# VH-VL binders against Carboxypeptidase Z (CPZ): the designs that were tried, part 9

Target 1, 134 residues: Carboxypeptidase Z (CPZ), of Homo sapiens (Human) (q66k79r27to160)
Amino acid sequence: NPAGECHRPPAADSATCVDLQLRTCSDAAYNHTTFPNLLQHRSWEVVEASSEYILLSVLHQLLEGQCNPDLRLLGCAVLAPRCEGGWVRRPCRHICEGLREVCQPAFDAIDMAWPYFLDCHRYFTREDEGCYDP
Short names: E, the ipSAE of ESMFold2; O, the ipSAE of OpenDDE; V2, 0.75 times the mean of E and O plus 0.25 times the DockQ between their complexes.

## First folded at step 8 (VH-VL; framework fv_sotevtamab)

Design H1 (from G6 with heavy chain T57I; at its last look DockQ between E and O 0.73; V2 from the best seeds 0.00; counts 0 for: pae E 4.0 > 2)
Fold by ESMFold2, look of step 8:
Structure H1 (fold): chain C 134 residues (1-134), chain A 122 residues (1-122), chain B 112 residues (1-112)
Amino acid sequence: as target 1 above (134 residues)
Amino acid sequence: QVQLVQSGAEVKKPGATVKISCKVSGGTFSSYAMHWVQQAPGKGLEWMGRIIPIFGIAKYDPKFQGRVTITADTSTDTAYMELSSLRSEDTAVYYCARGDYDFPYSYGMDVWGQGTLVTVSS
Amino acid sequence: DIVMTQSPDSLAVSLGERATINCKSSQSVLYSSNNKNYLAWYQQKPGQPPKLLIYWASTRESGVPDRFSGSGSGTDFTLTISSLQAEDVAVYYCQQYYSTWTFGQGTKLEQL
C-alpha cells in the first residue's frame, strides 16, 4: 500500500504451562514451566538426559559451599523457566552477574569453565523487562 | 540392595603408600558422590574427601591434602583412595560411603562400606 | 569450614530411660530457600560401619525405630532416644552436609 499503514502486530502466542518435574529443581519457588525451554529442549526426557541438567544435579557438591548454593536455582530458571498464566519469564541478568562474581573463583579452583548455559547475556534479561529473580 | 565392598586389610611400613578400593554392587555408581572417612582406633569419624565419578573431580579435607588421591573408574563401578607418606597415626579403619549429590535430595551418607583396616608399623 | 561439637562426650543411661545428645555447628546449616537443615545423625556399633539414622535434622531414615528423634534448627540440634534399648548402646555422630562434610567428635552412649 502506497499510503504505508502501521498496525500493531499480534501479541506473541501464550505458552502452555506444565508442571515442573525436575528433581534438581524441586525446591524452586514456582511449580509451572514450559517447553521448549530456554535451551530449546522440548521434553522432560531430553532435559533429564542433557549435560546441562546433569551439571546442575552435581553443582552444589562440585563447588562445596565455595559460592552461593542458589546458583543451582539460577540454572533451573534456564532449564525450567517460570511460566504463569501462559507467560514465560526469563531469569534476571543482574542476578546472574552477581552470582558469577562470587562463584567464578570456585569454578577456577576446580579448573572448570563457567557453564555456557549460564551466559548472563544470552539467557537472562533485564529487570525493566519483567525478569524472574530466582 | 546396594552394597559398597572394600578391599581387604593391609599392613604397611612408615613412608609407604596404600590404595583401597570400594566397589558398588546392586546399585548405581555414577549417580552418587563417593566419600572416604578415616577412623583411628577408639577415635571418631574424620572426613577425608570425596569424588563425583561422572566428572572425575575430587575434593580433600586440608588435613589430608597433598597425601590423599581419590579416583573413580565408572567402567568397573569402583572408587579408590590412595594415601601416601604413611605415618603411625594413619593406622585406622577407612570407610567408603556414598551420598546423593543432588542438593534437594541430599540425605547424608546413606550406604557405607564394611571398612578396611590399615596398620602402619615398622 | 563448619565445626561440629557434640555434648556430652559420653553418657550412661538405664534401660527404658531417655537419652539426649546435643550437637552444635559453628555456622548455620539451614538452607533458607527450602527451609531444610542439612544435618544428619549416625549410629555406630562396635566393629560396624556407621548407620544413617536421621537426616534433615528431624527425618528418620527408613527402618529406624520411632524411639529415635531429631530436633533443632540453624546451629543447635538434639538427638533423643525416648526409651533406651540394649541394642542402642553405640557411639552417635552428628554431621553437617550443607557446605562440606564434617562430623562431630561422637558421643558414646552406654547402658548404666
Scores: ipSAE 0.536, ipTM 0.836, lowest interface PAE 2.2, mean pLDDT 89
Fold by OpenDDE, look of step 8:
Structure H1 (fold): chain C 134 residues (1-134), chain A 122 residues (1-122), chain B 112 residues (1-112)
Amino acid sequence: as target 1 above (134 residues)
Amino acid sequence: QVQLVQSGAEVKKPGATVKISCKVSGGTFSSYAMHWVQQAPGKGLEWMGRIIPIFGIAKYDPKFQGRVTITADTSTDTAYMELSSLRSEDTAVYYCARGDYDFPYSYGMDVWGQGTLVTVSS
Amino acid sequence: DIVMTQSPDSLAVSLGERATINCKSSQSVLYSSNNKNYLAWYQQKPGQPPKLLIYWASTRESGVPDRFSGSGSGTDFTLTISSLQAEDVAVYYCQQYYSTWTFGQGTKLEQL
């Protein structure tokens, strides 16, 4: 009975879900997140003041429109992770890797390294671990 | 309340360089991107480029690539546009315009400078 | 690069009548994530800088009269002035800001 049993996905962490309130992630496919986020930020004030969030907010224009706009959503999955039923959901690694392949030339064009908080191995999980497509 | 104030009209000879300033008052400078737009007499608007002041990274239209340089001074809330190797065809009014750099919330260019006339003549 | 094409190049309309200006983008400016069109309309009067009228294809900028409206999605957009006023005589430009920034060639609106 899936309704009666809370099954924790292998890559999920127990958490208290809160309403998503992040401007540059307002168009995310989910409405609830949790603290701390995947970067260990513990409040909206810390998130919004972080260099990661600032970079994420300018990312599309910074890359001169030469990358998929959805790249931003990877960052959102890290800075404001999806929370459902008291569990943190992890974004899919293969999605991250796919977008990196597409967007890497745009980063190279402006002599910018791939952001560390978009490390596909560090913050993203395999499909068999119950990940979602951000 | 937010205003963009540009430097005054310029008269230049062919081959010269012009530098126009755009100062922001009544608002935040680093929270927006600054765009530059060219308008030749009786012609349409043409985007030249933009800068994101907090990163100092500029993007240019290919038409102006190599001749235009856009810079920003966050200490004075001022953006600059430098155009070199001036030609008669560069005779135009140049506008600075503010725009949001946060893509999901981008809503065009909401505040414009008054424009700077640059005349290129021998 | 996304190319913007307006039609017509010029338009003469009587006072109180409807004015319609069309704008077409060579590529879609609709963002699937938030279902918004990154399309703006500007008004420019002689000797003045452009003024933002509409953004996200259909949202009026603050202070813009109700007679101005924007519609459309994807690649086809329309600016409508329901009842032309004398002060509406100007050149109108559409602009995409989905990928870089490009303007239409402009439409000159005159009073008939």
Scores: ipSAE 0.459, ipTM 0.843, lowest interface PAE 1.0, mean pLDDT 93
ESMFold2 (binder alone), look of step 8: mean pLDDT 92; pTM 0.946
ESMFold2, look of step 10: ipSAE 0.296; ipTM 0.761
ESMFold2 (binder alone), look of step 10: mean pLDDT 92; pTM 0.945
OpenDDE, look of step 10: ipSAE 0.351; ipTM 0.790

Design H2 (from G6 with heavy chain A33Y; at its last look DockQ between E and O 0.63; V2 from the best seeds 0.00; counts 0 for: pae E 4.3 > 2)
Fold by OpenDDE, look of step 8:
Structure H2 (fold): chain C 134 residues (1-134), chain A 122 residues (1-122), chain B 112 residues (1-112)
Amino acid sequence: as target 1 above (134 residues)
Amino acid sequence: QVQLVQSGAEVKKPGATVKISCKVSGGTFSSYYMHWVQQAPGKGLEWMGRIIPIFGTAKYDPKFQGRVTITADTSTDTAYMELSSLRSEDTAVYYCARGDYDFPYSYGMDVWGQGTLVTVSS
Amino acid sequence: DIVMTQSPDSLAVSLGERATINCKSSQSVLYSSNNKNYLAWYQQKPGQPPKLLIYWASTRESGVPDRFSGSGSGTDFTLTISSLQAEDVAVYYCQQYYSTWTFGQGTKLEQL
C-alpha cells in the first residue's frame, strides 16, 4: 500500500502478534494474538493456569447448556485478544451486551455473578471505535 | 499411567451415611472433572454428579440432590462422595471417573476407578 | 435433561457376525460451532468398570480395535462391531456429554 498508512483504530493498541495457542479458543475466527492479554497475562502458562481460563473452559457445562455456547468466544477475545497488522483488536460491546442479556438467566439460575473478565464496559468497545464481532 | 483408586467396600444400615474416596495418581487432578456414577446390581450406569476440583463446585443429578455431597481435596488429589439417608435401593457399586472439561474439546470419561460396593441392609 | 434411549436392550450375535446397537437422544448433541457430536460409547464387562470406546460419536479411543465403529449425528447414533469376537461380550452404554451427563439404559451383547 504505497500511500495508505494503516490508521490505528481508536480501540486498537500496537502489539507484536503471535500465533494463537489456546485450546479452548482454537476455534476462534482469528489465528493471532498478543501478550499481554486484556487481563495483563504475559504468557500461555499464566493464561492456562488462570481461573478465568478454567472458568471459560467449563462455562458451557456449568450453565447446563442454557446459554449461547458462543459466550465462550467473548472470553477468548479477552484472554487471547485478536492481533492483526501489529494491532490488538477489541471485541464489540453490543455483542457482549446482547449475550449477557440472553445468558443472564442461566447465571442467575445457579446464583453466579456475571464474570468480571466479561465486563462489557471494561474490555469491549463501541462500533465507532473499530471493534470486531468475536 | 493415570489411575483412580477408590476406598474399600462398605456395609451400612438404613438411614446411615457413607463416604467414599477416590485418589488420583500418575496424573493431574485439577485439570479434569471428577464424576461419580452409581450402578445397582444388574442395572445400568447412573450419573450422580461431578465436581470441579479447583473451584470446589459440584453439580448433582436431581435424583440424588439433597442426599449426595461431592468434595475434593486438591492437596491430596482426592475426591469424595458422601451419600446420606441410605436406603436398600442405594445398594450399588459406585465409580469415580475423570472427564476432560476443556470444552469444546472434551471427550467423555476416559479413566475410571475400580468401583466401591456399598451394601445397605437392616 | 437429555434422555438417552438404546435399542435393543439385549442382542445375541454369532462369532464373526456384525453387531449393531442404536442410541437416540431426546435432544441434539451436535455442537454447531465445530460440527461435533458429544456422544460416547462405553463397554463394560462383568466385575469391571466401564471402558471408553468411542467419543465424538465416531472417534475411537486409543487401543480400541478397528472392528468397533461409531456413526450418526444429531439425535441418532449407532455402535457397530463388524466381526464379533468372544471378548466383545459385554454391556454397552451410550452417553451424551453435551449438556450435563446422561447414559443410555445399556445393551447386553451376548454370543449366540
Scores: ipSAE 0.286, ipTM 0.785, lowest interface PAE 1.6, mean pLDDT 92
Fold by ESMFold2, look of step 8:
Structure H2 (fold): chain C 134 residues (1-134), chain A 122 residues (1-122), chain B 112 residues (1-112)
Amino acid sequence: as target 1 above (134 residues)
Amino acid sequence: QVQLVQSGAEVKKPGATVKISCKVSGGTFSSYYMHWVQQAPGKGLEWMGRIIPIFGTAKYDPKFQGRVTITADTSTDTAYMELSSLRSEDTAVYYCARGDYDFPYSYGMDVWGQGTLVTVSS
Amino acid sequence: DIVMTQSPDSLAVSLGERATINCKSSQSVLYSSNNKNYLAWYQQKPGQPPKLLIYWASTRESGVPDRFSGSGSGTDFTLTISSLQAEDVAVYYCQQYYSTWTFGQGTKLEQL
């Protein structure tokens, strides 16, 4: 409600949405994302070298086939958030929370903590705030 | 051109430990599984385990669990395999191999080291 | 754990003839989300490391001759060499990489 000077560019003038170019995330339901991502990575080279992206790449083998592809696609929405008309949509918190409940036993079985970049309250928003369901 | 260069052949006594190195050159180390594979003379390939270098986490085949330790040093792009309590049946060639862990697009073990012969004899 | 079984253990084939090697997995290696079989074939010549030939059951690795082909799905797979050449004399391994990494016992291919 309060007037501010920070505006997201309108879709008609946007050059901020870019093609999604992460192989691990190429089966996402959207084709455009933006930089910086939710973890403040500023290029594909930085994302592809990051521990976060590498974790998504190994999830299937790490969790012995459990939670794939849903958990991988959840992480993709953090590293390559959907960009629509010049606006970023954060992934939905309730999806994160649901997947954590279902997938936590698989992490417990390998004595691994839930990944920090999948913190459901830090990188995910409520449904009434216009989130994206990956 | 990616190359995996292993340390040289070793001769060991029963009960000893061997540690083999595998250095990656001409490519990215942190973006691949590093696998270790045993091949006894005249026998088939047996997967021993792999490491995810950036996390330092290893997974082992049950046959070798408890005797094998796989580690990685990302500052030197080198993986290591250490096999303890050596027996005569551990006489084998040991290979390192890399594998892409981008699961939807992974294509198995695409680059192999030259192999390291370990001979265990009295 | 997924067990990989090859057949035959060895075979002899005349130059220019077709060679066929079978591989069976104890569980499906088909990933339903992308319809790909996580099955690879390797060639190993004496004194050399293994070489990747085929991945995803039927996709040739770069530089592998057209005479090598892979087929099958789920649990039953085949490697075919359409016209055997002298340099194809080797041991061939199948390997699943869907859930951990497991090799078949190998098939020794000899020139008759």
Scores: ipSAE 0.277, ipTM 0.750, lowest interface PAE 4.3, mean pLDDT 87
ESMFold2 (binder alone), look of step 8: mean pLDDT 92; pTM 0.948

Design H3 (from G6 with heavy chain S106D; at its last look DockQ between E and O 0.23; V2 from the best seeds 0.00; counts 0 for: pae O 10.9 > 2, placed apart)
Fold by ESMFold2, look of step 8:
Structure H3 (fold): chain C 134 residues (1-134), chain A 122 residues (1-122), chain B 112 residues (1-112)
Amino acid sequence: as target 1 above (134 residues)
Amino acid sequence: QVQLVQSGAEVKKPGATVKISCKVSGGTFSSYAMHWVQQAPGKGLEWMGRIIPIFGTAKYDPKFQGRVTITADTSTDTAYMELSSLRSEDTAVYYCARGDYDFPYDYGMDVWGQGTLVTVSS
Amino acid sequence: DIVMTQSPDSLAVSLGERATINCKSSQSVLYSSNNKNYLAWYQQKPGQPPKLLIYWASTRESGVPDRFSGSGSGTDFTLTISSLQAEDVAVYYCQQYYSTWTFGQGTKLEQL
């Protein structure tokens, strides 16, 4: 039984956690998410109709499996952010940066820009702010 | 049930072009990737390429680069494969097949067309 | 890219006996984050299109008899027919669909 807290609080927002229901994200390491998501979508209908989700659903085939397939799960962390115990957890920036380094050649090969919704500085937070690996 | 129905057999001369259709019925067309597979007589299966109709972008095996064009028409739920500069070694059965493009749901090629025989001869 | 090699090229098995077909990929087809192998097995009878038997290395497609089973992980895979029936005489193909789509060369299964 520890008497006090000696770690930095997680990068989290107060939220109501709901079941994750996106097919593309069905193998994520977590089962709960919240609305609004990091792109400010407020419902499953909005997410499922979004160009961001549609791109994410085809991304592995577009890149021909030529980079780390965890890139899809990185996008899942933006569209369906992890929610635990009433708090939203933010995904780690260094994971985004590492995946971009590995995957950029595959995007270049098909003449596609890095997706704007995977901006590592906009949607991903630092380790010292309490982040998780998506 | 989902069914893929291909156009009929073709006889072509070397240097000609063939265009094969694959019509999807009993399911959504744009929710899947459409693949094309070549099988020469007595030989194995060789992947030629695929299209993802929701994006309209096709990808081809380098063996067929520059000779294959794969397209889709969502108004008729039909995919097409066009093979140009035909050679005698292109004599084969050509299959269309569908698969999911969503990685957690990719079960491989679960529905196949009946095949289209293309014969290339002088 | 990923090369698929089957063994044997051909085999003959008596009715009611076990048939085993091996498939090896040049690179792993296991996605460790969901623990699925992106490997399929197909059956093709003369004059017919291929039929999907097994996906994710070990999951039977709907309507496939339970005498068909798939096993293995990473780079080494096996299709097993526990008790050969006459209708199982066919050519069998493995296929990886992890990175593009490549088929093995096929294994012809005949009745002894």
Scores: ipSAE 0.595, ipTM 0.854, lowest interface PAE 1.8, mean pLDDT 89
Fold by OpenDDE, look of step 8:
Structure H3 (fold): chain C 134 residues (1-134), chain A 122 residues (1-122), chain B 112 residues (1-112)
Amino acid sequence: as target 1 above (134 residues)
Amino acid sequence: QVQLVQSGAEVKKPGATVKISCKVSGGTFSSYAMHWVQQAPGKGLEWMGRIIPIFGTAKYDPKFQGRVTITADTSTDTAYMELSSLRSEDTAVYYCARGDYDFPYDYGMDVWGQGTLVTVSS
Amino acid sequence: DIVMTQSPDSLAVSLGERATINCKSSQSVLYSSNNKNYLAWYQQKPGQPPKLLIYWASTRESGVPDRFSGSGSGTDFTLTISSLQAEDVAVYYCQQYYSTWTFGQGTKLEQL
């Protein structure tokens, strides 16, 4: 079990942590997540059936290997958010923004918009809010 | 149980355009890639391109780039391949094939259509 | 583009005997991150679409008889039929899916 935190980060939400059991995110740096995720999915069945998860499963092929696994791990931080000590942790916005800057041309090349569930402003938090690097 | 059913044989003149369909039944359409493969009579297999239906993003072999258009209709579980500026050399059987994958792993093309013969002659 | 080259172009084998088909890629199709070879084998009989036999160089597709086996790594691969059956007469193709998708030229397997 991950070490609990004594203080709740400003951007953290109370939650019951469960074991991470998502194949596409098995290489994430953490082992516990929670429901609902940042997209309000409430079960593994819903997550695995979601278009967001399906996108992550084809990112390597879509982008011809570019920006992986970093971009995929961003998605994992949203679909299966990090949970520690009964708190949901949010990924850092600057990491998302940096990857978007680097990876945007790959999306443009295939005429695909930046995924909505990777909205850096919507699902990611600033450093002063206690974010982590996914 | 999963089947890919393609449209029937086509006869076209040089310079014409052909569009063939591939309908998926008995399985999920959007969760797989759909490939198109050309096989000239008595010749080998040649990959033309693929589409991810759920996103509508297609990738093509440079040999066919500019003449081939691959599309997908998720409402009907049908993929399409359109080939323009037809030449005699385009006379071939065209296959659709489902691309199986488990990120980041690919498993090859596990389900194939029955093929569509396109004959180009003056 | 990765070029796939099979050998031989044609092969005649007696029933019950071993058939061996080789495939060489112009560059390695081994992915260092997962240590998998992005290599597949297909069987095609006259008038039929190709059928997937082997993927990841050595994993049999569901329903494929045990007499079919794939081996090799990097750039050199082999499809082996341990005991040829009459229904195994067909053209066999190797395919890489490491970078785009390319097929070998095919090997015609006939009964001797």
Scores: ipSAE 0.006, ipTM 0.622, lowest interface PAE 10.9, mean pLDDT 90
ESMFold2 (binder alone), look of step 8: mean pLDDT 92; pTM 0.947

Design H4 (from G6 with heavy chain S106Y; at its last look DockQ between E and O 0.04; V2 from the best seeds 0.00; counts 0 for: pae O 9.7 > 2, placed apart)
Fold by OpenDDE, look of step 8:
Structure H4 (fold): chain C 134 residues (1-134), chain A 122 residues (1-122), chain B 112 residues (1-112)
Amino acid sequence: as target 1 above (134 residues)
Amino acid sequence: QVQLVQSGAEVKKPGATVKISCKVSGGTFSSYAMHWVQQAPGKGLEWMGRIIPIFGTAKYDPKFQGRVTITADTSTDTAYMELSSLRSEDTAVYYCARGDYDFPYYYGMDVWGQGTLVTVSS
Amino acid sequence: DIVMTQSPDSLAVSLGERATINCKSSQSVLYSSNNKNYLAWYQQKPGQPPKLLIYWASTRESGVPDRFSGSGSGTDFTLTISSLQAEDVAVYYCQQYYSTWTFGQGTKLEQL
């Protein structure tokens, strides 16, 4: 485990941290993740084969560049969650909600629903719960 | 063994709306497209539309555009087909069918539901 | 829309004999990028949903007997049953999935 935080954030779960090895998320602000991820995937093979990961990899193109590119980072926070000091960290809900508001018209334009794995209420946490900005 | 289980037969008046469900069991729901196919009595197969559950993106045949709505609930692995402004000509068996895809390209329909009979009569 | 036309509309064949059903598309369903024909064949028996037999024009679906084969490319396709069995009596449909999804009108295969 990385020598990060010695305390558990309020919304954090105990976890074994591993090196982040996901191509689509290589530019994430953190270098360690954990299994299972927030979608209960338990290996890189499962993550890379998942429809969620495939969608994330083509999302910007699907939206014809009409959405904030940082939307991808929300997906990364779910598929390869941040792990520090033996704890999994949750991304901030308000960041998710903000990006959804900005990007919703782009999804509507192509008759595409907001991805379920980017559910701001399900996978993201409030500021008072110790979230981070992905 | 992947199975698609559809809701039961429906009897409707002209002008009414019908909603049919299709639940997937024994396999993944979000990794495939779900199609809906109409078959009038003694007639051939006609594609109505499809949805990709993970995208929530539905596409319809122009013949049904405006009257048909296809939705998916990933939490219950269930797809729905709603047909409004029913006519006598809509009397048919309706099938859901699973299809693989490599967006934006598609495959055949490898698993089918048992079908749902919808009867429209005055 | 791509129109699929089957021939014949109905066919009667003796047990053990070869059955041949043709399907023509109004435009090519061959994708140049992967060199695959977006063409499928289905079997439907009375009171049952369709069953996928062949996809990519010539690939048999798992569990489909060897007597079923698909051939053709571009706009002309053929489903062949090398030796008709009693359980093969059904309606057969071709389908393109190159651009949206369209079915042929169906071919009724009966036993002589």
Scores: ipSAE 0.007, ipTM 0.625, lowest interface PAE 9.7, mean pLDDT 90
Fold by ESMFold2, look of step 8:
Structure H4 (fold): chain C 134 residues (1-134), chain A 122 residues (1-122), chain B 112 residues (1-112)
Amino acid sequence: as target 1 above (134 residues)
Amino acid sequence: QVQLVQSGAEVKKPGATVKISCKVSGGTFSSYAMHWVQQAPGKGLEWMGRIIPIFGTAKYDPKFQGRVTITADTSTDTAYMELSSLRSEDTAVYYCARGDYDFPYYYGMDVWGQGTLVTVSS
Amino acid sequence: DIVMTQSPDSLAVSLGERATINCKSSQSVLYSSNNKNYLAWYQQKPGQPPKLLIYWASTRESGVPDRFSGSGSGTDFTLTISSLQAEDVAVYYCQQYYSTWTFGQGTKLEQL
């Protein structure tokens, strides 16, 4: 509306914040998330059975402690995105990009590609758009 | 309540292969890692390797790499450790032990099998 | 690869006295996000499998007597038995489980 009227976004854009219930993500800096997550999982049962979550749960052991906790928490920001005051906050792209650069040698050492669900351009937003550091 | 029951003692000749089983009862099998630990007579504990059944691949200590194979059968809740090219130095008690693989909640190897004595003699 | 070194190799303590076993890791086993040290202590009596006593450096496993306590952080850790009993004669192992699974060489605790 051009007449200076404030407009409330449609209810479909709002998020219902729920308690974060993933063991692998229990040390995240936030306690609330929402569904669907950034991979379009719609329940804890779906998340906990997903190959993405299973990878995060074993990641510390696969990389022999390298890049922990940052890489694991980066993945948590995709599977359990931060929900605050009814709104989803997106994790920062530059954190993803920086972490990929410093952690790529650990993946190279085990001949493993960077995980597809940690695509820095697909799931992570720019700093000027109000992101957070996972 | 949870029990890890290992297969019985074995006597082997040098160059042979041994395969030890470890069956889980009274608890979940696939939600934990299964470790194998060697203890030579009068000596300390040496980690051999582990498997995470839900993920499927094993990791081995370099000392045993190439001679050890660790597998899991989720249909029977049983883990296996196979050690090949046996030599007299492999005479030891072999333990299976479970532990959590989910790092933030890992609390050590909380349940151990009774041990399996393998004697390697000519 | 994290190396675990225990001291002493053996220790003799009279009944009712305090026993102290030290464990040093070559790298920190502290996870700063939750302030937990991923260090465990095990007791092994003759003819038995090891038994978990302490995890996260200082947390007693269920059923472990109060006389057992763990302390330390980062790279230096201590297991203390406040008043030795005859049944505490055993070999004690520390273990890091922060990165891979490495045991100390063991400390044999004997009754004087």
Scores: ipSAE 0.183, ipTM 0.727, lowest interface PAE 4.9, mean pLDDT 87
ESMFold2 (binder alone), look of step 8: mean pLDDT 92; pTM 0.943

